# VH-VL binders against Cytochrome c oxidase assembly factor 8 (COA8), part 89

Target 1, 167 residues: Cytochrome c oxidase assembly factor 8 (COA8), of Homo sapiens (Human) (q96il0)
Amino acid sequence: APERGAERRDTAPSGVSRFCPPRKSCHDWIGPPDKYSNLRPVHFYIPENESPLEQKLRKLRQETQEWNQQFWANQNLTFSKEKEEFIHSRLKTKGLGLRTESGQKATLNAEEMADFYKEFLSKNFQKHMYYNRDWYKRNFAITFFMGKVALERIWNKLKQKQKKRSN

## First folded at step 13 (VH-VL)

Design ic24 (from ic1 with heavy chain H107Y; framework fv_belrestotug)
Fold by ESMFold2-Fast, scan of step 13:
Structure ic24 (fold): chain C 167 residues (1-167), chain A 121 residues (1-121), chain B 108 residues (1-108)
Amino acid sequence: as target 1 above (167 residues)
Amino acid sequence: QVQLVQSGAEVKKPGASVKVSCKASGYTFTGHYMHWVRQAPGQGLEWMGIINPSDSRTSYAQKFQGRVTLTRDTSTSTVYMELSSLRSEDTAVYYCAREGFKYDSPYFDYWGQGTTVTVSS
Amino acid sequence: EIVLTQSPGTLSLSPGERATLSCRASQSVSSNYLAWYQQKPGQAPRLLIYGASNRATGIPDRFSGSGSGTDFTLTISRLEPEDFAVYYCQQYGTSPWTFGGGTKVEIK
């Protein structure tokens, strides 16, 4: 998915600052929070001599990031939609309208909103439970492959030392 | 404990106005809507209007539109119902009632003791 | 506006008997938005049932509510002397909020 958080730039007092990774960057870059998910996107560095195992790890991390951002973007959209529908239905029941006399968006009293939040959490309990299960499953896989990559790098260093000794 | 205490009985002449108070205690005043309901002698209950104590927004039953004004004072946790251009048929007991809410179900959980307003010439 | 019609207007019964009170709406009312109140002479109304079937705090279990759509019922399983009063149904799903005309439960 595109990096939504990178579509805007900060403006510095001394001029306009651009927040891009350097051309010759050798590390991952973390962007501002995504507009929809509120999560910070990570741009992963790709080494020129990336092994097949390193490629698998990077793609697994990228896929997990995309899955995570999609889940929270959808959850936030659902929450906002249901909250607005609830507020509109209750205000119409009371005959109070959707805007205050000052033109501000009308809302419900704290106790009505508290009950909405409790109901929303209860309704989404199973969905959040499945999310947590998948989140731990994905993190386990990432940790496992990180271990494999570390072992590969250690072995390669040992091989190189042995080769230098034999020469 | 939650309590709604209303002002005392009033006797008014036709054409006058009356202002009834309802003092709330035992809860967060701005957390609940307040309603006004009246009951003529020997008759049923009639809803008059609603006020949000948090922002002063009001809504009135069409029958009372133009004659009723609901207001509140957050410093004293009091709501007021003012009814103008009184007629003999406005003789009634006037109640304030607090709106409770639980899981998409509002209800009137506490009522004031009532204020008798008599309109006579 | 939604008109609520309560029947009968007067119900004459003896202590120990079952009381069944009806409330009919002129158009469909979600059960979430129907309540029942009890009123004794000289007193303010008292909440009995909200959301058609939920008893308010402190209300004895002999009081029960049921119904959906346009037909709602309040049942008092075994009348006690203190239950002889006027009962009102209320809808609060659509402004203006309206009450039924009341059912008087009186001693036979």
Scores: ipSAE 0.352, ipTM 0.704, lowest interface PAE 2.8, mean pLDDT 85

Design ic25 (from ic1 with heavy chain H107A; framework fv_belrestotug)
Fold by ESMFold2-Fast, scan of step 13:
Structure ic25 (fold): chain C 167 residues (1-167), chain A 121 residues (1-121), chain B 108 residues (1-108)
Amino acid sequence: as target 1 above (167 residues)
Amino acid sequence: QVQLVQSGAEVKKPGASVKVSCKASGYTFTGHYMHWVRQAPGQGLEWMGIINPSDSRTSYAQKFQGRVTLTRDTSTSTVYMELSSLRSEDTAVYYCAREGFKYDSPAFDYWGQGTTVTVSS
Amino acid sequence: EIVLTQSPGTLSLSPGERATLSCRASQSVSSNYLAWYQQKPGQAPRLLIYGASNRATGIPDRFSGSGSGTDFTLTISRLEPEDFAVYYCQQYGTSPWTFGGGTKVEIK
């Protein structure tokens, strides 16, 4: 009952974790890193009297988080797949098995892996440039709407103060 | 800078074993695979086997069928090739050769000077 | 195993002439896994070309490699006196690594 709907198995899976917001909070909270993206999710607090502008800001932040999560989940999957294909291909070429005699996963030398990383980064250079461009664009939009929300809150406080002063 | 220096010439009788060393310098020893290649007088190059100096794993050509053993010593940056049950046909120059580190260029980029092994009665 | 056949066995030419050496594989070899080596008497082999067409460091531009599939060629555009040697092709795409029988480029 203390935890909202999440049931934990006898042994928690190494790659699966889901956290609920701590009680009913008046603040955003940050969760543990996502299994696939390795990024920490943010759960956004929703005020009872949320304005249309505040709702737009929150949804923009949520959409940006989901876009960011999807990008890095896909990038990490691509990296892992290509890394394993590279290792498999190299070891097979050499007549070496994929497992050591102790049964552990066989590895390549650091210099061979360094060349793989270099090529992976080069191949993905344009994709990362577009990601950075879109990331800055999204953060500019969020900052702009944060400014609007701040001005709305100031204006509403000034109106309330003016009404109180008249009385 | 990169050097592979092999041990000196050996003369052996049929049935004996020989162990040739190859000392590497000028690079990270565990960062490159090492191969052994031999060449009989007036003949071409023949691949014998590969060793990963990082984990000591080996793979051998079928022709050498339990006769060749590749080992390494990381403390001295040295690989060894031991060939047993020697025959006159094993008379050759034996080379160690380093595999290039780039994944698009794993050709043998540096070679030892060679060790002459003569098998005679 | 992949068998590499080099032709001709011997090529007799004069300095300044063009040399064309052939290497044929018994089955398809990725061009990324074909190398050429030069060997002079009493010396270890020297890497000339890797990945069928890429020159190793320090190798003059008169040496060029080409080919794909089963047919590969090493070309020396203008023979210099130091180029008279034995040349070996090698595939490193699958175990076991194999070498061609060699082509001797000798002075006429």
Scores: ipSAE 0.013, ipTM 0.533, lowest interface PAE 8.0, mean pLDDT 83

Design ic26 (from ic1 with heavy chain H107G; framework fv_belrestotug)
Fold by ESMFold2-Fast, scan of step 13:
Structure ic26 (fold): chain C 167 residues (1-167), chain A 121 residues (1-121), chain B 108 residues (1-108)
Amino acid sequence: as target 1 above (167 residues)
Amino acid sequence: QVQLVQSGAEVKKPGASVKVSCKASGYTFTGHYMHWVRQAPGQGLEWMGIINPSDSRTSYAQKFQGRVTLTRDTSTSTVYMELSSLRSEDTAVYYCAREGFKYDSPGFDYWGQGTTVTVSS
Amino acid sequence: EIVLTQSPGTLSLSPGERATLSCRASQSVSSNYLAWYQQKPGQAPRLLIYGASNRATGIPDRFSGSGSGTDFTLTISRLEPEDFAVYYCQQYGTSPWTFGGGTKVEIK
């Protein structure tokens, strides 16, 4: 039989990978930044008495998170590739190597990098607008279902008070 | 520009609780995660937990689970760290730190000045 | 949890010398999730390097980071008087976030 210390250690979320299911807890768990999207995933707590409406809200939130993760993983890949190409082009123009003598990546100063960020944002303006439009639509739907869940909880509390009073 | 301003030093007895505040300014409060890190005298940095100010969701280091509670108030752009059942080994400087979102890699880009908590009998 | 071991514990050097600080992880860490911080007495830590090799805003180019997997290095090419401080590495790729024990760079 395992000792108390080992059992307590096994129940902790610390040291758990991003693929681990949520631990027994009364709240959601926030994970480390995703390798590709740089966003922190939320592992949603599932109540033991979850209603069908609460489940629908949770699944909507999970689907929205998955959509968001995919968008930013792709965007970050594009950003990294274009950033490296920009730095390479500028260093080549200056007659400088891509790496320092120690093997570290050579970098541009803040003023030079500002030009890249401006160009990148300008080039991706329409893509970001469509992302924001879809983000607002998804959050509107989430807010709507949050409202429904809130009403369900109010109704259930009223029913609970009625039962408690009649006993 | 961006600032994190923490509450003042505290002296507590063993068994008491302490609540430290961290007021953010100069950026969109709900757009960044906030972390809490402590440092005992002459020792290194120890991560305690994270809070998302947007939805108040939290995650804590195993060592502090059950004793630490992170909360936030969006109307004042303030995060709070409450540590209960204080022991002498909780004597430390407590820092809040913002996680900077970047396309490449986030880091703790801004830190509060620190709050000294002394636990003595 | 991932344990980060920094070496040496103390470096005694003179201004103008090169400092090389090591950070070793107990298991593989993505370079995208390794940071270095500088801390002076009585002050909060200051972000120097994130993603193993990217300098934070306002950090002089004498500071550089390198490494991958389990072995990471912070290099200060020519020490300035203001560089004498304690340096910490941090990983944030796997929960919980962990820090190394620190390396003190002190003047001879």
Scores: ipSAE 0.000, ipTM 0.491, lowest interface PAE 11.5, mean pLDDT 79

Design ic27 (from ic1 with heavy chain H107L; framework fv_belrestotug)
Fold by ESMFold2-Fast, scan of step 13:
Structure ic27 (fold): chain C 167 residues (1-167), chain A 121 residues (1-121), chain B 108 residues (1-108)
Amino acid sequence: as target 1 above (167 residues)
Amino acid sequence: QVQLVQSGAEVKKPGASVKVSCKASGYTFTGHYMHWVRQAPGQGLEWMGIINPSDSRTSYAQKFQGRVTLTRDTSTSTVYMELSSLRSEDTAVYYCAREGFKYDSPLFDYWGQGTTVTVSS
Amino acid sequence: EIVLTQSPGTLSLSPGERATLSCRASQSVSSNYLAWYQQKPGQAPRLLIYGASNRATGIPDRFSGSGSGTDFTLTISRLEPEDFAVYYCQQYGTSPWTFGGGTKVEIK
């Protein structure tokens, strides 16, 4: 079988797992948490008669979701890596092994881990500030286009009502 | 508020064992490593070993390996240092010391008052 | 193991003078994990400096630590009567944790 056999098999079954959209195929739906970002993705419904403005809003929301997913996947990876490095370095300075008597991965006391968390937050302060700024910018843009879409729908409804009046 | 209180002085014969206690109070006992350090009369400080009160894991200085045993009792917040096969050279003041941390640096922030162990025939 | 050598063994000074104490390591101390302790007769050691240069809580600003790698210094800028004691350096960057032999600061 070709390299794509697994991908085609995964896309062939209708309805992945037991999580299905609340209203089948007609609305946006929320998926399970992403393995890396721990964020739940939104799968956007695309109507056949989507206006250019509605398409812009949908694409902006999709792009923002991808940006948000990438940010948190990277942040979680950095956190996990630095946490492991911190634990290993601290155990080495004490002469303690990386495994407990039960064979479990050794960890540090809560008080030591508190120092790691404080340092991690401090080191990432600027990164989180830039994230918040960009998040604000993206949400402002989405809100603005949502307003435009709402006005377009009101205008179209008024045009239909006016047309029926003149008939 | 943080205090480390050690047991009283001991006089032992060569070949005997001694068990010194160190009772901790004023903090979360399992949150900090505990170390043991000794000092012979007129000599410097000598590190003996470390114990993690949370999981009882220990590490000892090579000089004491095979003779020293560190244990803890979480119900009484007490760490014990047992030294066996005592020799005259083991006559010293024995200290327990708590490992604290500041700015990602471990340090001995609190010490017990010391327990004098005298080994004589 | 890392061996710490303190010099001089004895430092004879008068109150008001500057004391400079040296601690040299046989190999580089990781993360500058070096501490200084003060000990008076019949008492447990008192932490002065940790992480080579950070003063412990309650320690007067006349005490300062400096250095990195293998060479470390404790400086007492202006000796007070209560500063005449034995001083020990300690490394905790590599197991086993080790102490220097001490420097006795005594009245001239």
Scores: ipSAE 0.304, ipTM 0.684, lowest interface PAE 2.6, mean pLDDT 85

Design ic28 (from ic1 with heavy chain S54Y; framework fv_belrestotug)
Fold by ESMFold2-Fast, scan of step 13:
Structure ic28 (fold): chain C 167 residues (1-167), chain A 121 residues (1-121), chain B 108 residues (1-108)
Amino acid sequence: as target 1 above (167 residues)
Amino acid sequence: QVQLVQSGAEVKKPGASVKVSCKASGYTFTGHYMHWVRQAPGQGLEWMGIINPYDSRTSYAQKFQGRVTLTRDTSTSTVYMELSSLRSEDTAVYYCAREGFKYDSPHFDYWGQGTTVTVSS
Amino acid sequence: EIVLTQSPGTLSLSPGERATLSCRASQSVSSNYLAWYQQKPGQAPRLLIYGASNRATGIPDRFSGSGSGTDFTLTISRLEPEDFAVYYCQQYGTSPWTFGGGTKVEIK
């Protein structure tokens, strides 16, 4: 797909992200997209009687979310920074200012931007491979622990049923 | 918010032409390629073509070459798909889809709601 | 053109179960440019996963994608009622863009 379009990116300034689930929530909460990663954070509900296995699953999911958020925040920041540097460099090469006569920010055409996308893809190929590998490993682990938690819950229901029958 | 809004349903006779519109809003129209995809009743998705709204450059799937024409109007942020010499097998829902670029990936990130085109005698 | 083959054609499961959907390419997909879409009757496809493994904005963490080269998988770890739909894979690494035939996830 030549001359690919660019998706909107957040700027560099640090922001205070707000994500606060409703008081006394008994469910996991999905917040608004993070300014930097553009991913929606999940606030995991902690049951009063959380088992050690349930806690391990929750912590694994939280760590995976933090890893994912950090990866994409860094990737988006790098993309935005390198895009601006590319545009600035190309405009200098053409002998053009950063602003038009009307005061509008000067831009490059789609063919010129295609060079940037090609370079960005090449430069980040290895990073993307490592991301995919780690993503697979993390999701396999999460799936495995989800299975264990499901079995634990079935077992606990069975135990409760037996106890109720005896009394 | 990014939105792609398509024109309403069309009923055409065999041999006629249809022109479907897709109006974009919420982003820089000329910064993203636009694709057209169709789906016949009960069938899967089929890619038809791509247009660069910046320069009007197009590329079409071989199956539709000679019958499909993609155009755009930058003043209204609208892309058009015109399909000629309609046959009954052209009965389908037609979608426009934006090619976004997030990180390293030029995927179809937003889709229009679809336009139903029915070809019947 | 790259032909994408999805299997199974229909997957019958109950809420709470895990769904595993496969997409196989006739040749290697460049740069892992493989996306997954969800489609419900009367609606446009909704992007779930792009770049084989990245969740799109607003997509719950129960959806995950994996794979590379010619073999790709979409996993829904714990089916919710709203997840019963048709799922399509798509490659965008090589022109022409192509889609799989779809997998229908239905209630058992």
Scores: ipSAE 0.000, ipTM 0.446, lowest interface PAE 21.4, mean pLDDT 80

Design ic29 (from ic1 with heavy chain S54D; framework fv_belrestotug)
Fold by ESMFold2-Fast, scan of step 13:
Structure ic29 (fold): chain C 167 residues (1-167), chain A 121 residues (1-121), chain B 108 residues (1-108)
Amino acid sequence: as target 1 above (167 residues)
Amino acid sequence: QVQLVQSGAEVKKPGASVKVSCKASGYTFTGHYMHWVRQAPGQGLEWMGIINPDDSRTSYAQKFQGRVTLTRDTSTSTVYMELSSLRSEDTAVYYCAREGFKYDSPHFDYWGQGTTVTVSS
Amino acid sequence: EIVLTQSPGTLSLSPGERATLSCRASQSVSSNYLAWYQQKPGQAPRLLIYGASNRATGIPDRFSGSGSGTDFTLTISRLEPEDFAVYYCQQYGTSPWTFGGGTKVEIK
């Protein structure tokens, strides 16, 4: 039996921002974009009479969300770090300071930044390829379970209709 | 069509200052670094300094530190090179040159026509 | 600073001959950061080669560049009358930017 005083537990990976949805929500809740991944986290509503199959679908969607959050948070941090290192190295080579007279971060021209983007994409090609493969596999699994849940709901409605006709 | 057009020849006395202009056209002015290079009569090319037109930051060759000042005006797409305390050794042709190359290397792809500065009594 | 040494100082050849110009650096220079320029009397330098081996727009295919590390070469496969000029190598990998002393290609 569910404990009515129990707090919802929504555990995000280390380094990802966390949020608390409104209590007694009757639908999924969408949070603000995470600072690192720039993805909006979804907090899933749990019905009181959730079927085992519905639970599997929800958990698969939650797991996929956590996987995506972790991947993009890490990727964005790596991108930012390597971009700053590249800019620092290029400005040092030119003898230019790392900050403008106003104290803002110094930037490179568009052509030099193109060098960074080309290198970053080439270096991360295999990583992004594996990400796309896994993303595709996870979406297939989610679609499959969504189909199973839909069939279960149709079957239950047919059984309900049959029972009402018999009684 | 990319063009760098420099100001006309100057004759100066020792101790004076000279300010040479380089007007850019045919591209995004703030997207490329600009360099200044001089060449004394019968001699090779000597790098003087670099300016980032986007943020005005400059770096100068040690030989010219304290005497050369690079500036720019984004409204006219013009870079300026001012050299002070002129001596006869500063008699040279002064060039502006654009830095620009995607992907592999920044090189001086376009040059101004040159400005002759003569320092004499 | 990186010192670039060009040799020979003067190369005396006839039209139709091959010219080979050397540029040696005092320390290793990435090939991505080496360029060659041509200069004729009274004119601004003209970009020929960048990134050690890439021909600039409008440059005839008789001009080619090669090399890596500290040893770079500009080759003109068959000299035309208009190729008699002074040639400069340049490194742009580290500040300050430096040029070689130049090689004059003159008629024999």
Scores: ipSAE 0.006, ipTM 0.510, lowest interface PAE 10.7, mean pLDDT 82

Design ic3 (from ic1 with heavy chain G100S; framework fv_belrestotug)
Fold by ESMFold2-Fast, scan of step 13:
Structure ic3 (fold): chain C 167 residues (1-167), chain A 121 residues (1-121), chain B 108 residues (1-108)
Amino acid sequence: as target 1 above (167 residues)
Amino acid sequence: QVQLVQSGAEVKKPGASVKVSCKASGYTFTGHYMHWVRQAPGQGLEWMGIINPSDSRTSYAQKFQGRVTLTRDTSTSTVYMELSSLRSEDTAVYYCARESFKYDSPHFDYWGQGTTVTVSS
Amino acid sequence: EIVLTQSPGTLSLSPGERATLSCRASQSVSSNYLAWYQQKPGQAPRLLIYGASNRATGIPDRFSGSGSGTDFTLTISRLEPEDFAVYYCQQYGTSPWTFGGGTKVEIK
């Protein structure tokens, strides 16, 4: 009987955050699936000497994660709500109760459920198309800024190498 | 190759009970609701009730409530309709019918051949 | 309960003619929940149309259904000898599921 729905928390004498993994992986940490979106959240590590460009990339990635979490939480909620409404409506039409003889929640036959899934997919086609469009836009922006950060790090490394040779 | 095969004709006396069977084949028995409909001689069709073979839940037309009982046996893919306290007006052909669902529309796509029940003294 | 009234009770037509059968409901019925069945003497009913206008598997294209609300129609565009039968409409939008009284199509 394990608990569910809450993020796992590590007890560590860090004194700041229970969601920070062990030191050697205290960069980005991937958590368990969110109860509503079923997506794994990323907890971003913030370096003490973060550049403005690195900060911009991190904030863009955080904002994109929040957008993804929100989209899929809403999608899953809508799916569950409409599935329940469909089942309720069909059972009411037949005069059947919402509970089985054993007290379990009543379900529809596979053929009826197949029709629901087809309708749900069709109804949400445009919504998923907009999601894909926004996903491509966000991914392009993230990739672009990742490139900028990589170039910045290469340039800084070259500068440090020159200074070390000069010393 | 969906097929619904019903038990043979029965002659009963008033006050007796009759139990008609409907054996399903050619599909997943628990995937479809099953209905029972009767037809008195020279009359139209009258709905009696529904059973979900998956969980045995039933619902009956008010006219038959207390006299009709629908059951199923998943091991033999068979549904049963038992009607008690028979009267002469229960003389009819009794049909089982399978419910299918397409395009947001439930409908009876296959019917049993019918079982004639005659109530006479 | 919803009462379905079919008219006419008997329709006498010559082979090749168009048959139009009416089904009227005592209350509004969603078209998704209206079906038509054909029954020949000594046989079980056979599904023709479901959801007011969808032909069942194996049903010839001369059969068509239409209508909404309280008024529904079954049309046979060119009547053939094998179409001599009784036709029933059915609603399944609310329990109890009810059938019309039937229309007998006679070839004459």
Scores: ipSAE 0.014, ipTM 0.561, lowest interface PAE 7.1, mean pLDDT 83

Design ic30 (from ic1 with heavy chain S54E; framework fv_belrestotug)
Fold by ESMFold2-Fast, scan of step 13:
Structure ic30 (fold): chain C 167 residues (1-167), chain A 121 residues (1-121), chain B 108 residues (1-108)
Amino acid sequence: as target 1 above (167 residues)
Amino acid sequence: QVQLVQSGAEVKKPGASVKVSCKASGYTFTGHYMHWVRQAPGQGLEWMGIINPEDSRTSYAQKFQGRVTLTRDTSTSTVYMELSSLRSEDTAVYYCAREGFKYDSPHFDYWGQGTTVTVSS
Amino acid sequence: EIVLTQSPGTLSLSPGERATLSCRASQSVSSNYLAWYQQKPGQAPRLLIYGASNRATGIPDRFSGSGSGTDFTLTISRLEPEDFAVYYCQQYGTSPWTFGGGTKVEIK
């Protein structure tokens, strides 16, 4: 497997992909998809003159990203495990081997998987509802701090303009 | 089995808006993201946006930000794409496309038949 | 956004011949997130290959995909009359989802 322009993906299922931005990135950098979460992590650029409020917003966004990555890494791992167990169980019930003659992993068609998908969604319904609630709460907080940063920048511009006019 | 059936062709004047529907059947509607893709006459495919039917969250291509709105109705298993401030350059066939199961398959496995939108004066 | 460049723009071949279509990405794309679609005149695109090399349900084994990083290939081992169409590659690993410009496979 190639290093995909940064470094190999070697994080825990509940973690975030390990990557670094290109050598001299001057803005946010989007990494390769995490093996477990299938989400692309964002490496946030840190300006030299970052204010305490801007730092708080960035850390909140980073923490939300980590939480989001961990949630989906865990869900995808659980899904993959249960899917594999379901497929193996059904193949054995049919009297079929777990591998094809060519050594490829044996699979069920979409129709055969339909019941598993429905059961998985139903079983995980409440977990996803809690996730969505927390996701909205986190996004509300981020929006609030984005507003505060915007106001800070407007205030700083006004102060600079006043100094220019006074001197 | 799995089907995505889109609304019929539309002819609009510049400045109008159009709302295209895509009715899903044969699967669990909330288990799959839905995308919208357009294709101008003789041109390639252009991605417009994505919607999660379960929570209604959307994301749009930058080119369409502010002009496109994706919505859904879970009671009818239907997604909608509304495009406002139409221009002649918006003349295209508009497709809905299903993303595979959320936890497994992020590729577009089923497509609607397409809706032709013609914008002319 | 990741730009996908397909070549050639047009490929003129006869039934029974082998077709090799190229898709090159402006940035590295995980092979797990590259797909190929077939589109015939007046029809919606049809999924052929996903994850660079996995055939979609119902797709004949004469279609195969390969590649990694920035260079991906779709091969049709023996063209059938119904295979003359436009083929698009797509990356679905990062937003926005992007498609190549297409390669038209036409009868010689």
Scores: ipSAE 0.036, ipTM 0.607, lowest interface PAE 4.7, mean pLDDT 82

